VH-VL binders against Probable ribose-5-phosphate isomerase 4, chloroplastic (RPI4). Designs and how they scored, part 15

Target 1, 266 residues: Probable ribose-5-phosphate isomerase 4, chloroplastic (RPI4), of Arabidopsis thaliana (Mouse-ear cress) (q9fi13)
Amino acid sequence: ASLSPEVSPLLRAAHHTVDNYVKSGMIIGLGSGEASDFAIRYLGQQLGSGSLHNVVGVPMSARSASEAAKYGIPLEYYRDGVQIDFAFHDADAVEENTLIAVIGRRRSSQEDDYILKQKSIVKVADEAVFMIKEEQYKAGLEGSIPVLVQSLNWLAIAEEIDDLYLGDAEVWRRASVENEGPLGGDFPIVTSDGHNILDVIFTTPIRSLADLATSLDKIDGVVDHGLIIKTRCTVVIAEETVVRSVTLQTSALEGGVRTYGQTLQK
Below, E stands for the ipSAE of ESMFold2; O stands for the ipSAE of OpenDDE; V2 stands for 0.75 times the mean of E and O plus 0.25 times the DockQ between their complexes.

## First folded at step 15 (VH-VL; framework fv_lerdelimumab)

Design X4 (from V3 with heavy chain N57K, light chain S28R; at its last look DockQ between E and O 0.01; V2 from the best seeds 0.00; counts 0 for: pae E 13.4 > 2, placed apart)
Fold by ESMFold2, look of step 15:
Structure X4 (fold): chain C 266 residues (1-266), chain A 122 residues (1-122), chain B 109 residues (1-109)
Amino acid sequence: as target 1 above (266 residues)
Amino acid sequence: EVQLVESGGGVVQPGRSLRLSCAASGFIFSSYGMHWVRQAPGKGLEWVAVIRYDGSKKYYADSVKGRFTISRDNSKNTLYLQMDSLRAEDTAVYYCARQEPFTWGSGYFDYWGQGTLVTVSS
Amino acid sequence: SSELTQDPAVSVALGQTVRITCQGDSLRSYYASWYQQKPGQAPVLVIYGQNNRPSGIPDRFSGSSSGNTASLTITGAQAEDEADYYCNSYDSSGNHLYVFGGGTKLTVL
């Protein structure tokens, strides 16, 4: 479908994503966020019109499931061994060239339960697309990286993370209400699986998200984090009037990873 | 009981040096970022400097940068401020203040010392 | 560089509600903390984060923030609330790192 430049950038990114990456017969991971909501709605319209058929959604959150049901997308729930052809999702930020994505920055307390599931579905999908605005695509990322930790030893884990960066980041335990201080106030978030969320807030540019992910993964009691490293990944970037995509592709000759970009008018 | 006790204030001439100390007790000193905050007579509060809990990072207000040095000795539970090339505008009560753990670039000062007066006059 | 702006003085009748405001660009990103200072005494933290009170601070003290503005509210002001009040915020945009407002002298009538 043709869209004017005055339309929301994320709506253009969502339409581009569905038009270029969804095919009939796919099992698709359905993300959460503004762009994902637009993509789910548009996918439902394509199923209703007959432009697409035999598409089944695997929702990443209760929000994703609700939006999919609203627009008539058949659902299958995530479980180990599920085959997912493609997944789309919003990201809070994406690192240039590596396409490492940050997810799970606070948007609403309801989404806090789904950070792990969102990451798991994106990782198991054969291919993934992150939909972002231009300002979210940057080298030298700053800001928060969510880290899910076992609640029993959260303080020791927070101290280990703080030592890792030696003052380049603050570590805040996420509270059920906004901005209740770095220890999480009287009502820290506890997910349905019994995890706390530590927001690791960088006030200087992060040198390497890959190194950060590796370091977090080695800490006892870290369950997971909001950094997604995926080799079959495309980032759809909504610029002011156009949509641009950047794709990671691995070279069979070298085993290396190379990015390719395209600009579309839509 | 958290206590912070500043000492080392006095009267000095411009261009001279002075060293302030802040003795800490009632908490694990080496787990906390520490600050100096000053207040000129009849004026408001002015943040001066901060040092990370392990001493690895130090930051200064523009008004004192290059002249003041913050330091800590975690074995003695003591915070220091070395004040060189003193000017009349450095005349103030100097407070040490504790920052909550895990906060470096954002936070609040939950305990303050009584302050020590530094007077720089010719 | 960035700064925090406070009215230099406000008055409140005994038992009435008063609001002390603090405005600055850093407050779009960081919460203010609020300090009470009585003559000849060290500052005392009264509010931090969005609306947290340290132990021993009366519940008539509350805080709020929106946009670039933070507020300290005292409901049912008492004579002992007469003091200078300072807001403070983190400010990474310069070498100041932390910035205090100029202070507000509260007079309880």
Scores: ipSAE 0.000, ipTM 0.429, lowest interface PAE 13.4, mean pLDDT 84
Fold by OpenDDE, look of step 15:
Structure X4 (fold): chain C 266 residues (1-266), chain A 122 residues (1-122), chain B 109 residues (1-109)
Amino acid sequence: as target 1 above (266 residues)
Amino acid sequence: EVQLVESGGGVVQPGRSLRLSCAASGFIFSSYGMHWVRQAPGKGLEWVAVIRYDGSKKYYADSVKGRFTISRDNSKNTLYLQMDSLRAEDTAVYYCARQEPFTWGSGYFDYWGQGTLVTVSS
Amino acid sequence: SSELTQDPAVSVALGQTVRITCQGDSLRSYYASWYQQKPGQAPVLVIYGQNNRPSGIPDRFSGSSSGNTASLTITGAQAEDEADYYCNSYDSSGNHLYVFGGGTKLTVL
């Protein structure tokens, strides 16, 4: 039986993340998403109780900033050269073994604007945690990979991507309104930086996210994508009965597995 | 601010039924396990029931099993306790409580309502 | 069913230290949480885990565990600390998933 089977798995994952990785004096990248909300709240509580001291948050989104402020976490906004000790973030999916994370799948106009910031903060952090559910941890990932592209030549870029993954994926420009078709309709999403978002929707399991990331990076006009490759990364997996953590070791690109929640060790 | 407000208490005769409600606010209700705890007059706390965050699992104390039903409506942020076949020994203040997870344990009750009094008397 | 046992009553002089102990088999496997209850009020969480305080709980409250026991310690008891204190723990045996101690009435002299 799980330690707290009555509560949401992501809530448990959030607590696990804070308790195992956050230390007093840290500058922490504050992720965005349901699990991150829980983590931020709990972090604030720990600061208020005195269990943690002198922690500063770097929010990855307006959402995370708002939550942090609500719970009294001191904030520093992200800027170039910032030192971040630790970061946590919600992932849409994580590839087994490699621990490559997919972010940006969620169609929230508010979240779309922060994909780049989220990647940047996670990458610059000394250590990072992705919080996910069990079903989001897979060996062969399917679904959409967000790709940020220059708006001026988005169609040409989309065509190039489509050609590269012909038969395996469809390319859709993200629209502000649902069901606008692959071109994104009359109101495509444009980020504050002036980028369109292409959703590369794989209908077959992706063989290698690493290769995909490399391929996307080579395409002219691609600004970035929703794939995060992070060394010193841990995936906290909220399972039904346990919280499991998988850590990527820098030297071997192999993950260590730790299982929590079956028995209290005193 | 997290708030839990119980209602539905009152005086009932033995064998009758009563339904308690707990209105929750200030947190994502659908993510938390919820409990009922009761306290007879002048006595200690007694755990009554728990319902999973998604309502998929329910557990009861032996003293109420088969008579009480815990349920929840996440769309309304409300916890319920249907009490059937009430007995005099069911007389108590009934509290709803939120369960907070604990990384190295089973969790704890971090927020409680003010309780609602149920009196079962002939 | 697993039981948690507490002394029904303890007293402490103002400014002195008192320890309230909870004992039960479940405590070998699970941490206890402690709740303070004043007359006419709902219980309030004061300690969880080994020694975790919620926000707003004074630092004079502390927790510990050993073997099949958990303890709540008040270092420098104040008049407002006079209350009933209950321990709680998870019990995986049977249908009593959560169990409370019998409570300890603390009198501050």
Scores: ipSAE 0.883, ipTM 0.938, lowest interface PAE 0.5, mean pLDDT 93
ESMFold2 (binder alone), look of step 15: mean pLDDT 91; pTM 0.940

Design X5 (from V3 with heavy chain S30R N57K, light chain S28R; at its last look DockQ between E and O 0.01; V2 from the best seeds 0.00; counts 0 for: pae E 7.4 > 2, placed apart)
Fold by OpenDDE, look of step 15:
Formats: sequence, structure tokens, C-alpha cells
Structure X5 (fold): chain C 266 residues (1-266), chain A 122 residues (1-122), chain B 109 residues (1-109)
Amino acid sequence: as target 1 above (266 residues)
Amino acid sequence: EVQLVESGGGVVQPGRSLRLSCAASGFIFRSYGMHWVRQAPGKGLEWVAVIRYDGSKKYYADSVKGRFTISRDNSKNTLYLQMDSLRAEDTAVYYCARQEPFTWGSGYFDYWGQGTLVTVSS
Amino acid sequence: SSELTQDPAVSVALGQTVRITCQGDSLRSYYASWYQQKPGQAPVLVIYGQNNRPSGIPDRFSGSSSGNTASLTITGAQAEDEADYYCNSYDSSGNHLYVFGGGTKLTVL
């Protein structure tokens, strides 16, 4: 048996996330992305119906704030020291076994400003869920890793990163306009905090995202990156006919796997 | 606000064809499975067809299989039902309905259009 | 093809409780959803899953399931509850992926 195979996998993932992890009285980090939009909507509906009550959202972006407001979810904006019980967020990719998530791959220029906030909220939450499609859950991830750097010395930092991953990756400064080349053209993206974003584009499978994160953290001028290492993390994977959840256990760094949709449940 | 608006209904003779449309708004249409459900005058609801969110899969009730074709244009937020070789028993109000997923089972129809009447008569 | 069966008609006194039951083999494996339809109107979802109410549906509506049956219960029936009620479920047999019950006409006395 399949679980609503007629609808988008991310929509199914969103419902699964809310139904399994959200409880009344929680302060919830509201993620950003397509799945998060669905989750926020559904959360609002559950509050409206009385299935959930006394839930407060902490939006990770203007997008999530807007969606939450639209569906009547009370909001508290992120600040230092805020208590967050649970957070959900869209990931661009998740490394198999480690459940390290990649975020911040270019979706829209508006999302670039929220990479740090998203990462911070996910990290501070007691528990977190990443929602992804099946193809986003892989061993040996490829593609771009966003790196936020100080704008003043971005070129030197870029060169250092390039040297570190020579042959395996290219470094591109993110531009506001597409096809501006690796230097980002005349109008590079500058975050509200004054940072440039370097996309480290791996053309070969990354051996270890954990090692990559550690290496990036050691580089002077690197502010942060789009890699999230979170204990008490679950990845909700929307497959073709099922939703699968993989949970990282804090003690053993071992993931538990639960599959939903193939077993008749009532 | 989610809205579904059916159109294209009318009076047709047996053996003729008719195309119904359902205009969707207020939600991400491309992410939802869509259904046609019909109701003959004074009768109950009958499921007719479903199309996957991406249009890649379609299923039909036996009563309409081979005669009806469900399709969608996600760029236009529109669902279609091409009805060929119409029969008198196809006379009904035709509803489009959105499918919402359910975590522990099959989805449900959370939004319906107001329907469009199709009358097949000689 | 699996079928869902409902009583064609039931009545309830104003303020009293009524239960509408749906029966079918598919209900052993899948939850039912319930739809209310008033004359000249489109169906409206009133219950889904075990006992989930959409927003805007009064709390006097509730759902339950047992074995091959699903039930819609109205506790404290109101005049406006007079309508036709249909159950729906997924059918994994044959080409009927989704199946409706025959409907139950509820009269409020």
C-alpha cells in the first residue's frame, strides 16, 4: 500500500513531520522552502481545527514568517537565548548515515540572507527535522557548498579554499545575476550582515561532510557555511510511495530507520 | 483561499464528446493530486478519475475507462476531463476535488468545486 | 471492486446523538473520510482519519473506526446537520482506487 502517491512527496513529508513531531505547547522553528511552506500551512490548519493548541513559531526567513502569518500561527522572532522545542527545515541535501545537511544552495536571492539564521535556529532547537526528497539523500554528496565569508578579503579566502580542494571543486562567488563567472561579476551577493557567499562546487563526491565542515571552520575569514551538524536530528525522506524517517541518535551517532506507507496502519 | 471552479458542462447527445475544465487557485496546484467525482441526479457520489501531481500517472473508474481522459496543465493551474463516447448514464454533476495527503493512510478530498452539470440526452 | 455500504436513511431528534456507519473490506486497511452534502451544494469534508476535523467543522462531529467499519457520530444534532453523508476510502482492489459509500440521508426531527 502507498501513502497518497498522487500528491507531491514534499507535501507528504510535511504532513508526516507535523503529525509525528509537533505537539501542543511547543515553540517551533519554522523552516524555509517548499516542504516548510506545506508544513506551516498544515500546522496552521491543525491549530485552527483544535488538533493542536498553544504553538508558537519562530520563522527562519521572511518567507516562513509570511506563510505563518497567513495561516494564523503566532510568531516569535529569533533572538539569542530563545527556547525552541522543535524545528523543521528544507535541506538541499543530506549525507547518508551522518545526516549532515546542506542548506543555502541558491534558490532565490531572498533566501541568501537567512542562511545563518536557519542554521542557528536548527542548531538551538532541542530536536530538528530535515525534509527532503529521496534523491537528496545520498552517500558521497556532490554539488555546491555555500560558504559565507568576509567581503573585504573574499578573494584571498576563495583562493585558499580553491587550493584546499584543488581538482575536486571550483569556487564561485555568488552573483545577483546569473552567468557572471567565478568572481561574481559587478554585483556579487552581499548579505545583510555584509558577507559574500562562496559556492564551493564539488565535481567529485565529497568523502566526508564532517571533515569539510571542520576544514572550512579553520579558514580565517570564513564566517560560516551551509553544513549543519545536528544531534537529535531526523531526516524525513519523501519517497515515491512511502515516507521514511532516519534519526541520528546522540549517544551512538547511529541512525534509526522507520518506514511509513507500506505497512497497513489503523 | 483555495478555490476550484468547474466549467464546460452542458447538454450533449449520446456518442458526442465534451471537455470539462477545473480552474484552481489559492494553492500550489502542481503539488496536489486532483480528482474528478460525479453525481447523477438524485444519486450518490461516484469517483471518476485521479491524476498525479505531475501528471505522470492517471487512474480511472471502470465505468469511464477507455472513454474519459484526465489531464492537467500545471502552468495554467487547470485540471481537465475529456469525455468521449458519452452515454446517458454519464449524466451528472461533475466535481473536481483536491487530494490532501494523510500521514497514516490514503488522502482525502479537502476542497471541492461547485460542480458543472453534464446532460447526455438524445 | 470493493464496496462501501451505508444505510440509506437515518433520523435523529434535535439535540440527540446519531451514528452513521460505513462498512467495507477496504476499511480494514484504510481510514475513511466523511463528506456532508446539502441539497444543491458540493460535498464538504467533515471527518478524516480516525477522528480529525477540518477547520470550521463543529466539534459535535466525530469519527471512529472498528474492524471493517467506520462511523460518523453527531453528538447533539442540529437542524443544519440535515444532509446526505458519504464515506470514502481507498480501494486497492481493481481499478477503483477511491470508492464512496452509497450515502446516508440524515433527517433531523
Scores: ipSAE 0.878, ipTM 0.933, lowest interface PAE 0.5, mean pLDDT 93
Fold by ESMFold2, look of step 15:
Structure X5 (fold): chain C 266 residues (1-266), chain A 122 residues (1-122), chain B 109 residues (1-109)
Amino acid sequence: as target 1 above (266 residues)
Amino acid sequence: EVQLVESGGGVVQPGRSLRLSCAASGFIFRSYGMHWVRQAPGKGLEWVAVIRYDGSKKYYADSVKGRFTISRDNSKNTLYLQMDSLRAEDTAVYYCARQEPFTWGSGYFDYWGQGTLVTVSS
Amino acid sequence: SSELTQDPAVSVALGQTVRITCQGDSLRSYYASWYQQKPGQAPVLVIYGQNNRPSGIPDRFSGSSSGNTASLTITGAQAEDEADYYCNSYDSSGNHLYVFGGGTKLTVL
């Protein structure tokens, strides 16, 4: 449904996402966060009214699963070989032009276990949408990039990251209790898979999230990180009164030039 | 509680050497970067040197580079400053200071010792 | 530049608000930290990052930054706040790894 500009920007982004990307018969990756909650609610309403049929959700988190169950969306669990037609998710930030998304900044003990699953589902899906507010879409991103590391070697891994970004970033081990300093206090976060989370906090603009992802991937003991590079994705940007979409556009190499972003005003 | 105690200061003639020590307690010394900061009598603070938590990297102010050597013994929780070829302008109170790991660009010196006086005079 | 500039002295009436400034090119990229030093004593960290206070520092101390300038603000100044105040910053472009300002002597009247 169409919504007036007086409603929440993220609610408009969520409705836009479901209306334009979800089709009957799809298997849909269900994201986590405020915009995803709105999208799950709206999808459930479309299934209940009969406007959509035969949609099955694959939840990215316990939050996503709980919200989907509340609104009557049939669920399947993520498994090897599952085909996921489309996924939507809240991003914390998106790099202009490349559309590389940052996830996992949201601090909740329940969500910390799901960063890998969220990233895996988005990457395996045929297409993805990230929903963000306008201020989260920019070039030269700053702030936290979460990095999942083996807990046994976390200190050595943190030192290697610190060396790569000397003067540009801080490295903090995420704590289960807020404000416990860079070492993560007495009770650092340990995920169900045995990982610590290092928050790499940039205090200068990051020149290239792609280069950052490459550098992090080379570090022995880094399991994964909160940077998502997805070639078939759209960023749905919730502005004060409108929703706009940005997609990647590539030209065939023969006779073409690569372009990395195209803004669509809604 | 965090404690840093400097020692080894004294009066020495120009061209001579001194070795300063900083004994650390109350924290996991091996996890922290350590600094020396000095203050000439009646003057401001001057950063001197830093050593990485594992001793693998060392950085110096230009005024002391080539003459001073920072080191640490993590098994003894002790930071050192070897000062060679001392000059009159090296006269100062020398403080050791702790920096939270991995905070270079937003780094701060959260605990300081009380300092040890080095006087270089003929 | 690789230097941090502070006014050498400022005064404040008891109970009033004072702002101590620190200027330098490194502050466009890196946060300042602020240190209080009373006569004959070691420096004490009072503000780090944008506006973080270590445990035990009164909430009348706050920090801010804009452009190439960092500021330490003391609201409701008290007699025990009379001290020298130093800013410090990382400096990736200079001849120093860390640089201190020249210090500001605060007199509480």
Scores: ipSAE 0.014, ipTM 0.527, lowest interface PAE 7.4, mean pLDDT 86
ESMFold2 (binder alone), look of step 15: mean pLDDT 91; pTM 0.940

Design X6 (from S3 with heavy chain S52R; at its last look DockQ between E and O 0.15; V2 from the best seeds 0.00; counts 0 for: pae O 7.7 > 2, placed apart)
Fold by OpenDDE, look of step 15:
Structure X6 (fold): chain C 266 residues (1-266), chain A 122 residues (1-122), chain B 109 residues (1-109)
Amino acid sequence: as target 1 above (266 residues)
Amino acid sequence: EVQLVESGGGVVQPGRSLRLSCAASGFIFRSYGMHWVRQAPGKGLEWVAVIRYDGSKKYYADSVKGRFTISRDNSKNTLYLQMDSLRAEDTAVYYCARDEPFTWGSGYFDYWGQGTLVTVSS
Amino acid sequence: SSELTQDPAVSVALGQTVRITCQGDSLRSYYASWYQQKPGQAPVLVIYGQNNRPSGIPDRFSGSSSGNTASLTITGAQAEDEADYYCNSYDSSGNHLYVFGGGTKLTVL
């Protein structure tokens, strides 16, 4: 008989991530989410026990900063030019084979302000890990893709996106209050940088996140989106009793042929 | 400093019972899964049992299943192994070992006690 | 349950490199951990995960994996490295959830 699943398989993913990728002396991007919480806590414990030493965390959110502080991890806040050796983060979804990650799906209003920071830290890190559950790793992803847009002409941008994916997706401006409709009501979410967030909600499987990212980048007024394409990226997938790791090789992306490695772990 | 100290070992006749204890210090005991591992004289290591950090789950090796019971008292920072219906083949040094925090099944044990000898003989 | 197999004994000259290998089906799915045991002492974790060393373990110890094998390598063996070495892995195939190899006695010449 195998071990019964833990209450949260993401705990295993978190421990796997720290044990296999974090080294003493590293500057680590600290992700945000349930798995990241576990990872941060475990990282703090490893530092406290002396298993790791001289590790500095760069938090991706207030949540991660708070958690890191709580567990005694030295922090350095994200700024331009910071060198990050490794980063881990919770993804909302990851596209199979390409390992393109979706982040920024609405979890809490507090996380909305950190989408760009999270994306930036993951991208600048030498190596990155996305931690997800098994059901979040799919070919032909569905659901919402967050798009940050200029607030001044958000409606025009939204219409352009809507037209581009007509029949496949709906566009909703993210609201502070629930159930305000696609326009976001009277109190739309505005990031600290002055951006609105459009949720492009796909009701059909997305054929290619890479193509989607490229298309979104071409739209005037789009600031960024919740799609992360990262070389030297590993997806740690928390299954019921095991952790599965899928790694994207940098050389494969540059050559146009995407190859990935898979390893099953405890 | 992490410390694990086993006790309760001794000489016992077949069919009898013995209870081992492992006193933990230097870490948050309630946050870690714990294991028993034994080693017969001149032999290799054999995994015996594991208990979850909160005591909610337990697993045993087939060789001891139904006879041994692993338990813990987190308020006393102590791990136990109740050994019933002891057999000659149970003769071994018994080690308690720490798993990783808040989970189990990582496949490695980072800290071990010094062990306590259990001898089952007529 | 799965089984892990080790050579019962290996030798290495002082200052030379030795590799101790563990083989088993579980290693295809799970990392091995390695333990050093000296006479009359408890086992000590020396390698776990993907080539991770606990604090206090010299950097001459390293781990690797390939296929259904895991290996512990000592680069520049020292006299104090003479010991028994055991590999361990999780095993989900049966009720023996954790499995040790038979151990390898390392002699430093």
Scores: ipSAE 0.017, ipTM 0.527, lowest interface PAE 7.7, mean pLDDT 88
Fold by ESMFold2, look of step 15:
Structure X6 (fold): chain C 266 residues (1-266), chain A 122 residues (1-122), chain B 109 residues (1-109)
Amino acid sequence: as target 1 above (266 residues)
Amino acid sequence: EVQLVESGGGVVQPGRSLRLSCAASGFIFRSYGMHWVRQAPGKGLEWVAVIRYDGSKKYYADSVKGRFTISRDNSKNTLYLQMDSLRAEDTAVYYCARDEPFTWGSGYFDYWGQGTLVTVSS
Amino acid sequence: SSELTQDPAVSVALGQTVRITCQGDSLRSYYASWYQQKPGQAPVLVIYGQNNRPSGIPDRFSGSSSGNTASLTITGAQAEDEADYYCNSYDSSGNHLYVFGGGTKLTVL
């Protein structure tokens, strides 16, 4: 495998993902984000050329559906019980070694309303790929973890989370506009299902995303959160000169993309 | 609807300079490597230069190294070729081309401009 | 840099099959891409990788490779296939050079 170093890392990651994980006849979960947009475009090219056939996309968001339609990918609406062979998605960060992914940091109406759907499609797929930049793959992650909560009790839930992570995190209710303070101002985000989003903002490294997910799941009124634990997944890491992959089922050396100009398999 | 449009070609005397432009539209220009490829009248294609998506690296064919400079302005979606110390053998149609990556091989040129003619004559 | 060698001209009868070859050391390490050029026009990508065809290219165009040789095959040649055909690959030296073959003029009789 050889990828041109002249193009951006995420574009290379998207091509790698389609070329290595998509087969004719698949039903594929279509992620949201810059790398997913490139992957959707490239998948559309493969379908238009006849290099792939009988592929149906299941979009994770309105943005994913729009990109797929733009590039001529047949779509199917996600419903309970739909078989999904493979899914790809952009992640905001991935914890090293565990491959637990963080989603939902990218604020937009499209992403805010689809956090649960994105997580559901990734979890139900037989296999998943998260595409990220190199700096987003590390241990000791910091920053926000989005948590969906029941709107009625949001303040009590926020206080419980704050008490649990006192000194390590701040809890902010996500607002429709930037910088509205920790209570979310006059126009907090309310999802289509009636949920607020709490951003749990860690200012010290998070020791274990698995423990964090467990702790959040135990809080009454927490609906879900932006941590994805997937038993069969690969993280495709877009480095400056190469695309590297890390698979939970295997070691990193077994699944890498070779650097540009290395010996190619024909 | 990818479009690449070259401009700036013309007739110049040996030893003088000329600047070519390539206006890009219909794609995220800042994510793609860009190339110049030339073709002398009645002759084959010759690769000239490449610039990385972010402008951080540039490479040249030996025949133009030290005389030509490739550059890009990602805010204007424009690729450039500055040609100094022009020689008669630089007479060619100059194409800009987009680098599309491929996992199972080297990248390839999936979109080309229509070209601009540079004639270097006394 | 590495050379890519193509026969300068080939002919094919209308409706027959023709193969255009490209040889060079770089093809041991890198797949070729193939470009069609008609008089007065820019080149058009017709095959990349081993046998990948861009959208809009007729399925009578196919590619193959083995060892140091890449081939472009046109099955059932049509009059509009008359053109120059170029192969391209990376130089095996790894210095970001893109080498073109000398081109093959295809004449459809």
Scores: ipSAE 0.432, ipTM 0.758, lowest interface PAE 3.3, mean pLDDT 87
ESMFold2 (binder alone), look of step 15: mean pLDDT 90; pTM 0.940

